# VH-VL binders against Uncharacterized protein C1F7.10, part 33

Target 1, 238 residues: Uncharacterized protein C1F7.10, of Schizosaccharomyces pombe (q09921)
Amino acid sequence: MIRILVINPNSTVQMTESVKSVLDDCTPPNVQLEYLTCPPEGPKAIECVSDGVRSAAVLMKYFEDHPPQVDAFLVSCYSDHPLVTTLRETYRKPCTGIMQASILTALSLGRKVSVVTTTKRYEPLLTDGIHAMGISDSVFAGIASTGLAPLELDSKPRAEVDALLARTALRAVNEMGADVICLGCAGMTHMAHVLEKAVGPNIPIIDGTKAGVELLASLVRMNLFTSKQGVYQAVGSD
Below, E stands for the ipSAE of ESMFold2; O stands for the ipSAE of OpenDDE; V2 stands for 0.75 times the mean of E and O plus 0.25 times the DockQ between their complexes.

## First folded at step 19 (VH-VL; framework fv_olinvacimab)

Design M6 (from L2 with heavy chain Q106E, light chain T94K; at its last fold request DockQ between E and O 0.75; V2 from the best seeds 0.00; counts 0 for: pae E 2.3 > 2)
Fold by ESMFold2, look of step 19:
Structure M6 (fold): chain C 238 residues (1-238), chain A 124 residues (1-124), chain B 107 residues (1-107)
Amino acid sequence: as target 1 above (238 residues)
Amino acid sequence: QMQLVQSGAEVKKPGASVKLSCKASGYTFTSYWMHWVRQAPGQRLEWMGEIDPSGGSTYYNEKFKSRVTITVDKSASTAYMELSSLRSEDTAVYYCARGGYDMWTEYLRPFDYWGQGTLVTVSS
Amino acid sequence: NFMLTQPPSVSVSPGKTARITCRGDNIGSKSVHWYQQRPGQAPVLVMYYDSDRPSGIPERFSGSNSGNTATLTISGVEAGDEADYYCQVWDSSKDHVFGTGTKVTVL
């Protein structure tokens, strides 16, 4: 039985419950998912670099007090979250984040990946995070967002938001040259059907939480581990 | 259309407690957090705490955490705030305000709707 | 610690521009929200996430945030804009913090 810890790095329990509701319906064979919400002293949301650093610090302290008994770690935050590399430094077990997993999966399937997200506020941050993986614009078509202000998304009927996201996905394909799309935040996990219907059957739509679980499970099945040569070598080891 | 309607003004003596209510209408009560914010005469707004009605999770400003309790009645779409061990400096207008965690953006919401406010006067 | 300081007052003639500042250490990394409070009334959200306008707020309201200063700008000021204005952020250490408030007087 492969045990994967799915970590919500913010302290908001509703986010963990949302991820769990999606993953419980599609957990791979012989995989057991365990869920962790960042302890309450951690940030309720991750809105800047400092929030991510505080989140990682709280979680690493938690793991000192509660050593994890799992085979792999998934950081459920669509960002370049520092917990990913911190866990890799600390453990030999495979570790990735949902942003990283979505991009790697997409590039196994298509030539140019775009990320579809809700607001323009994400476009610079996600672009920087993807570039930090060493992913160049030769294979990255960019971020597409609805462009609406966040409270406008709240106030609009669900069908109207769906239509805006569908048009955004079509822009990614028809104007930005994407042939594969990643869902750009956890709140879009349940909207993959909307995007699939909009762009048609020839464009894969990647859910990063599902992709992350499957990637980690495959790494464990292959008996692979986080490198302990170079940057992830622990202090005082080997 | 959206409204937050608060309970009426109260006069209390030092050492007593007060429990204020905030009834929400025009939106799905459990999809947003309820916050309590107070304003002493001539002073700035001061956040006291919040509750997520869906699970009952609460968060309190350190200044008030020993004296404040925030609860909800989901079936009545109503939030409550109780402040104990009242002092004269607790004289203020107390507001409820809607906010919370936005599952679409993964950011915290601003306070986009406010109740009318409840004056609590603490005097001997 | 994260503190938000605003000028106590701003006077502006009708039709002119009011600029209300909110200063805080590295506030440019935070999402800044603004509330208008008319005398005897509850606050009303007039700007959020630095520069986004809620529905029903006229285009003459705008916002910016960089470095240590966020600014709410009201162009074409009208008598009805006379109010107290508060900035607000969420900080992961201090939670929700409001600014000291600015009274805008339309003369």
Scores: ipSAE 0.704, ipTM 0.881, lowest interface PAE 1.6, mean pLDDT 91
Fold by OpenDDE, fold request of step 26:
Structure M6 (fold): chain C 238 residues (1-238), chain A 124 residues (1-124), chain B 107 residues (1-107)
Amino acid sequence: as target 1 above (238 residues)
Amino acid sequence: QMQLVQSGAEVKKPGASVKLSCKASGYTFTSYWMHWVRQAPGQRLEWMGEIDPSGGSTYYNEKFKSRVTITVDKSASTAYMELSSLRSEDTAVYYCARGGYDMWTEYLRPFDYWGQGTLVTVSS
Amino acid sequence: NFMLTQPPSVSVSPGKTARITCRGDNIGSKSVHWYQQRPGQAPVLVMYYDSDRPSGIPERFSGSNSGNTATLTISGVEAGDEADYYCQVWDSSKDHVFGTGTKVTVL
């Protein structure tokens, strides 16, 4: 049995439940998922870089007091969250974030990846995070968003939001040149079908949460581990 | 169509407790957090605390943590705020306001809907 | 704890532009919300996430946030805009913090 710890870096349980609702329906064979919500000392949300740093610190402290007994770590934040690098430094166990997992998966399927998200607010941070992976614009088509304001996403009829997402996905393909699309938010899993219907059967739609679980499971099955030579060599533990 | 309706004005003596109510309608009560914010006469808004009705989790401003209790009745779509050991300085208009965690942006929501406010007067 | 400072008052003539500032350390890295409170009424959200307008708020309301200062701008000020305005931020310390408030008077 492969044990994967799915970490919500926010102290908001609501997010954990959301992620759980997605993964519980698609857990791979011989994989057991455990869920961790950031302790209440951590931030309720990650709205800036400093929030991410704080949440990472809180979680690392938590792991000191509660040594993780899992085979891999999934950080369920679609961002370049510092917890990912910190876990990789601290442990030999494979670790990835859902953003990283989605991008790597996408690049296994095509050559121009776009991230589709609901709000434009994410575009700068996501772009920076993806570039930080060493992903160049030669293979990154960019971030596509609906253009809606955040409260509009909440208040508008679902059908209208879906229509905008469909148009956004088509824009990613037809204008930005994307041949694969990543969902740019953990909350978009239920909307994958909208994108799939819009762009057609030739464009893969990737859920980073699902991709992360599958990727980590494969790494564990291959008996692979985080490199302890180079950037992550500072600390090593199993 | 979203509406928050608060209970009526209260007059209390120092040392007493007051429990205010806020009834929500027009939206899914458990999908949003309820906040309490007060405003003393001529003063700025002051956040007191919050509750997630879905799980009952609460967080309080440290200033009030020892005296404030926020609860909900999900069946009645109603949030409550009880403030104990009342002081004259607690004389204020108390508001409930809708907020919460936005699953799309992963940010905390602004307070987009407010109750009409409840005046609490603490006097000897 | 994080603090937000606003000018106590802003006076503006009808048809002119009012600018209300909200100062806080590195506030530009945070999401700023603005509330309008008319006399004897509850606050109303008029701007959120720095520059987004809720439904029903006129386009003459706009917002910006950078560095240490967020600004709510009201162009073409009307008599009905006379109110107290509060900025608000959520801090990772888990507190929601309101500004000191600005009374906008329409002359």
Scores: ipSAE 0.635, ipTM 0.871, lowest interface PAE 1.0, mean pLDDT 94
ESMFold2 (binder alone), look of step 19: mean pLDDT 91; pTM 0.936
OpenDDE, look of step 19: ipSAE 0.425; ipTM 0.814
ESMFold2, fold request of step 26: ipSAE 0.584, 0.600, 0.588; ipTM 0.854, 0.849, 0.857
ESMFold2 (binder alone), fold request of step 26: mean pLDDT 90, 90, 90; pTM 0.925, 0.924, 0.929
OpenDDE, fold request of step 26: ipSAE 0.014, 0.592; ipTM 0.520, 0.861

## First folded at step 20 (VH-VL; framework fv_olinvacimab)

Design N1 (from M3 with heavy chain Q106E, light chain T94K; at its last look DockQ between E and O 0.76; V2 from the best seeds 0.56)
Fold by ESMFold2, look of step 20:
Structure N1 (fold): chain C 238 residues (1-238), chain A 124 residues (1-124), chain B 107 residues (1-107)
Amino acid sequence: as target 1 above (238 residues)
Amino acid sequence: QMQLVQSGAEVKKPGASVKLSCKASGYTFTSYWMHWVRQAPGQRLEWMGEIDPSGGSTYYNEKFKSRVTITVDKSASTAYMELSSLRSEDTAVYYCARGGYDMFTEYLRPFDYWGQGTLVTVSS
Amino acid sequence: NFMLTQPPSVSVSPGKTARITCRGDNIGSKSVHWYQQRPGQAPVLVMYYDSDRPSGIPERFSGSNSGNTATLTISGVEAGDEADYYCQVWDSSKDHVFGTGTKVTVL
């Protein structure tokens, strides 16, 4: 049984429960998921670089006191979260984040990937994070944001929210040149069908949480491990 | 449509406790966090703490942590704030306000709806 | 110490523009929200996430945030805009922090 630790790096328990409800319905065979929420002293949300740093610090301290008994780690935050690289430095077991997993999966399926997300505030951070993976604009079409904010979700009819999502997805395909779309936050998962209907059956739409679980499971089945040469060199860290 | 209706004004002596209520209507109570914010006369707003009604998780401002307790009654869509060991400096208007973690954007919400406020007077 | 400092007051003539600043260390990395409070009333959200306008707030309200300063701008000021204005952020170490407040007087 392959055991994967799914880590919510913020301290909001409701976010962990949301991820669990999605993954429990589609967990691969012979995979057992374990879930961890960042301890309460960590940030309630990850809204900037310093929040991510503080989140990673709290979680690494937690792992000192509670050594994980798992085969792989998934960081469930659609961002360039420093916990991914910190876990890779510390443990030999495979580790990735849902942003990284979604992009790698997309580039196995299409020529030019776009990320569809909600608030414009994600655009610079996600663009920087994807470029930091060495992914250039030759295969990355950019971030398409709806501009939706929490208050707009609360006040707009569902049909207007769906129309904004549809227009954003169509812009990513028709104007930005994407032939594959990644969902740019956990909240977009429940709206994937709106994007599918808008762009048609020939555009894959990727859920990074599911992609991350499947990728890690495959790495474990292949008996692969985090490199301990160079940047992640740490003897005895698994 | 949306309303946060708070309990009435209180007059207390130093050392007593007060328990304020905030009844929500017009939205799904467990989908948003409830915050408590106070304002002493002529002073700025000061956040005291919050609760996520869905699981009962609480966060408190360190300044008040030893004296404040925030709870909910989900069936009544009502949040409560109890402040103990009252001092004259606790004389203020106490507001409840809706906010929380937005699952869709993964950002914390602003305080988009506020109760009318409850005056608590602590004297002599 | 993380603090949000606002000017105590701003006086503005009707029809002119009021600019209310909120200073904080590296506030440009935070989501800034703004509240209007009329005398004897509860606060009302007038701007959030730096520059997003809640439903019912007129377009003459706008916001910006960069570096160490966030600004709420009210163009075409009306007598009804006379109120106290507070900025607010969530900071992962200090939690929810309100600014010192600015009284806008329309004369």
Scores: ipSAE 0.665, ipTM 0.872, lowest interface PAE 1.8, mean pLDDT 91
Fold by OpenDDE, look of step 20:
Structure N1 (fold): chain C 238 residues (1-238), chain A 124 residues (1-124), chain B 107 residues (1-107)
Amino acid sequence: as target 1 above (238 residues)
Amino acid sequence: QMQLVQSGAEVKKPGASVKLSCKASGYTFTSYWMHWVRQAPGQRLEWMGEIDPSGGSTYYNEKFKSRVTITVDKSASTAYMELSSLRSEDTAVYYCARGGYDMFTEYLRPFDYWGQGTLVTVSS
Amino acid sequence: NFMLTQPPSVSVSPGKTARITCRGDNIGSKSVHWYQQRPGQAPVLVMYYDSDRPSGIPERFSGSNSGNTATLTISGVEAGDEADYYCQVWDSSKDHVFGTGTKVTVL
């Protein structure tokens, strides 16, 4: 049995439940998922880099008091969250974030990747995060957003939001040249369906949460581990 | 149309308790957090606390933590705020406001809908 | 204790531009929301996440946030814009913090 700890770096349980709802129906064979919500000392929401840093610190302290008994870590935040690097420094166990997992998975399937998201607010940070992975603009088509303000996603009719999502996906493909699309959020199964319907059967849609679980499971099956020679050699504990 | 309708004005003596209600309509009650904010006469808005109706989780301003209790009745789509050991300085208009966690942006939501407010007067 | 400081009052002539500032340490890294409160009324959200407008809010309302200062700008000010304005952020101390409030008077 492969044990994967799915970590919500926010102290909001609602986010954990959302991710759980996505993964419960698609857990790979011989894989057991455990879920961890950031302790209440951490931020309810990550709105800046400092929030991420604080989240990581709280969780690492938590792990000191509660040593994780898992085979791999998934950080369920679509960002370049510092917890990913910190876990890789601290443990030999494979670790990835859902953004990283989605991008790597996408690059296994195509050569021009776009991230479809709802709002423009995170575009700079996500772009920087993806570039930090060593992903160049030759394979990164960019981020496509619906153009909707966040509250409009909630207040507008569902059909209208879906239509805009569909249009955004088509823009990513037809204008940005994407041949693979990553969802720029966690826990949005409906969004995936809307995008799939819009772009057709030839464009893979990647859910980073699902991709992360599968990737980590494969790494564990291969008996692979985080390199302890180089950038992640700092702590070296299991 | 989304609405938050609050209970009527209250007059209380010092040391007493008051329990206000806020009835929500026009949206899924359990999908959003409910906040309580008060405003003393001529003063700024002051956040008191919040509740997640789905799980009942509450967070309070430390200033009020010992005296405030926020609850919900999901079946009635109603949030409550009880303030005990009332003081004259608790005289204020009390508002409920919808907020929560935005699953798309992973930000906390602004208070996009407010109740009409409830005046609580504390006097001897 | 995180605090948000606003000027107590801003006076502006009709048709001119009003700028309301909200100061806080590293507020530029936070999401700032703005509320309008007319006398005897409940607050109304007029700006959120620094620069996004809720539906129904005129385009003459705009917002910015950088460094230690967030700003709500009201161009083409009208008599109906006379109100108190409050900025608000969420602080890591788990509190929602409101600014001191600014009374906008239309001359």
Scores: ipSAE 0.310, ipTM 0.777, lowest interface PAE 1.3, mean pLDDT 93
ESMFold2 (binder alone), look of step 20: mean pLDDT 90; pTM 0.929

Design N2 (from M3 with light chain S31Y; at its last look DockQ between E and O 0.70; V2 from the best seeds 0.00; counts 0 for: pae E 2.4 > 2)
Fold by OpenDDE, look of step 20:
Structure N2 (fold): chain C 238 residues (1-238), chain A 124 residues (1-124), chain B 107 residues (1-107)
Amino acid sequence: as target 1 above (238 residues)
Amino acid sequence: QMQLVQSGAEVKKPGASVKLSCKASGYTFTSYWMHWVRQAPGQRLEWMGEIDPSGGSTYYNEKFKSRVTITVDKSASTAYMELSSLRSEDTAVYYCARGGYDMFTQYLRPFDYWGQGTLVTVSS
Amino acid sequence: NFMLTQPPSVSVSPGKTARITCRGDNIGSKYVHWYQQRPGQAPVLVMYYDSDRPSGIPERFSGSNSGNTATLTISGVEAGDEADYYCQVWDSSTDHVFGTGTKVTVL
């Protein structure tokens, strides 16, 4: 049995439940998922880099007091969350974030990757995160968003939002040249269906949470581990 | 379409308790957090606490933690706030407001909808 | 405790621009929301996430946030803009925090 700890770096339990609702029905064979919500000392939401840093610190302290008994770590935040790096530095066990997993999965399937997200506010942050992975613009088509403000996603009719998502996906493909699309958020199953319907059967749509679980499971099965030479060579706990 | 409708004005004696209600309509009650905010006459808005109706999790302003209880009735799409050991300083208009987190951005939401407010007067 | 400080009052002539500041330590690293409260009414969200406008809020309203100061700007001020304005942030130490409030008077 492969044990994967799915970490919500936010202290909001509801966010964990959202991720759980996506993964519980699609857990691979011989894989057991465990879920961890950031302790209440951490931020309810990550709205800035400092929130991420604080979240990571709280969780790392938690792990000192509660040593993880798992085979791999999945950080369920679609961002360049510092917890990913700190876990890789601290443990030999495979670790990835859902953004990283989605991008790596995408690059296994195509050569021009776009991330489709809801609000344009995410565009700079996600772009920087992806570039931080060493992903060049030669394979990164860019971030495509609906252009809506965050509250408009909630206040507008569902059908209108879906239509905008569909158009955004098509823009990613037809204008940005994407041949693979990553969902720029966790827990967006409905969005995935909208995008799939819009772009057709030739464009893979990748959910980073699912991709993360599958990737980590494969790494564990291959008996692979985080490199302990180079950037992650710092003294770890195992 | 979306509305928060609060219970009527209350007059209480010092030491008593008051329980206010806030009925939500026009949206999925359990998808958003409900906040309570009060405002004393001529004073600033003051956050009291919040509840996640889906799980019942509550968070309180430390100033009120010992005296405030926030609850929900999901079947009635109604949130409640009970304030005990009332003091004259508790005289204020009490608001419920919708908040929570944005499922797309995972940011905390502003208070985008407010109740009409409930005046609570505490006097001997 | 995290605190937000606003000027008590801002007076502006019709058609001119009002600027309401909200000061807090490193507030630029937080998302700031703004609420308008007319006399005898409940607050109304007029700006969120520093610079996003809710539907129904005119383009005359804009927001910015950097360093230690967030600003709500109201261009082409109208009589109907006369109200109290409150900034708000979330902080780990105090949860949701409101500013001291600014009374905008249209002369």
Scores: ipSAE 0.347, ipTM 0.787, lowest interface PAE 1.3, mean pLDDT 93
Fold by ESMFold2, look of step 20:
Structure N2 (fold): chain C 238 residues (1-238), chain A 124 residues (1-124), chain B 107 residues (1-107)
Amino acid sequence: as target 1 above (238 residues)
Amino acid sequence: QMQLVQSGAEVKKPGASVKLSCKASGYTFTSYWMHWVRQAPGQRLEWMGEIDPSGGSTYYNEKFKSRVTITVDKSASTAYMELSSLRSEDTAVYYCARGGYDMFTQYLRPFDYWGQGTLVTVSS
Amino acid sequence: NFMLTQPPSVSVSPGKTARITCRGDNIGSKYVHWYQQRPGQAPVLVMYYDSDRPSGIPERFSGSNSGNTATLTISGVEAGDEADYYCQVWDSSTDHVFGTGTKVTVL
């Protein structure tokens, strides 16, 4: 039985519950998912780089006091969250984040990937995070968003938001040249359905939470581990 | 028609407690957090705490943490704030305001809707 | 504890531009929200996430945030803009913080 710890790096419990609802009906065979919400002393949201750093610090202290008994770690935040690299430095077991997993999965399926998000606020941070993976614009078509601010989206009827998301996905394919799309958020099964309907059956739509679980499960089945040569070498180890 | 309607003004003596209510309508109560913010006469706004109605999780300003309790009644779409061990400096208008973590955008909301305010006067 | 300071008052003639500053250490790394409060009334959100306008707020309201200063700018000031204005951020250590407030007087 492969045990994967799914980590919500903010302290908002309802975000963890949303991720659970996505994964409940699609957990791979012989995988047991365990869920962790960042302790309450951690940030309730991750809105800037320093929030991510504080979030990672709280969680690493938590793991010192509660050693994890799992085979792999999934960081459930669609961002360049520093917990991913911190867990890789600390543990030999495989670790990834949902952003990284979605991009890697997409590039095994298509030539040029776009990330579709809800609000324009994600575009600079996600672009920076994807470039930090060493992913160049030769295979990355960019971030497509509705162009709306969060309260504009929050105040609209769901059908209107769905129409905006559909148009955004079509722009990613038709104008930005994407042939594969990643969902730029966690825990959003409904959004996946909207995009699939909009772009048709020839464009894969990648959910990073599902992709992350499957990727980690496959790494564990292959008896693979986090490299302990170079940047993830444990501090002071020989 | 989103609306937050607060309970009426109160006069209290030092050492007493007060419990204020805030009834929400026109939106899904459990999809937004409820905040309590106060304003002493002539002073700035001061955040006191918040509650996520879906699970009952609360967060408090450290200044008030030992004296404030925020609760909800989901069936009545109503939030409550109780402040104990009242002092004269607790004389203020107390507002409820809508905000919280947005599951769709995954960011924290500003306070986009406010109740009308409840005056609490603490005097000997 | 994260703190926000604002000038106590700003006077502006009708039709001119008011600039309301909000100062905090590295406030440029945070999202700034702005509230307008008329006498005897509850606050009203007029700007959020630095520069986004809520529905119903005219385009003459704009915002910026960088370094240690966020600014709410009201161009073409009207008598109805006379109010107290508060900036606000969420800080992961201190939680929600309001500025000291600025009274805008339209003369």
Scores: ipSAE 0.621, ipTM 0.860, lowest interface PAE 2.4, mean pLDDT 91
ESMFold2 (binder alone), look of step 20: mean pLDDT 93; pTM 0.944

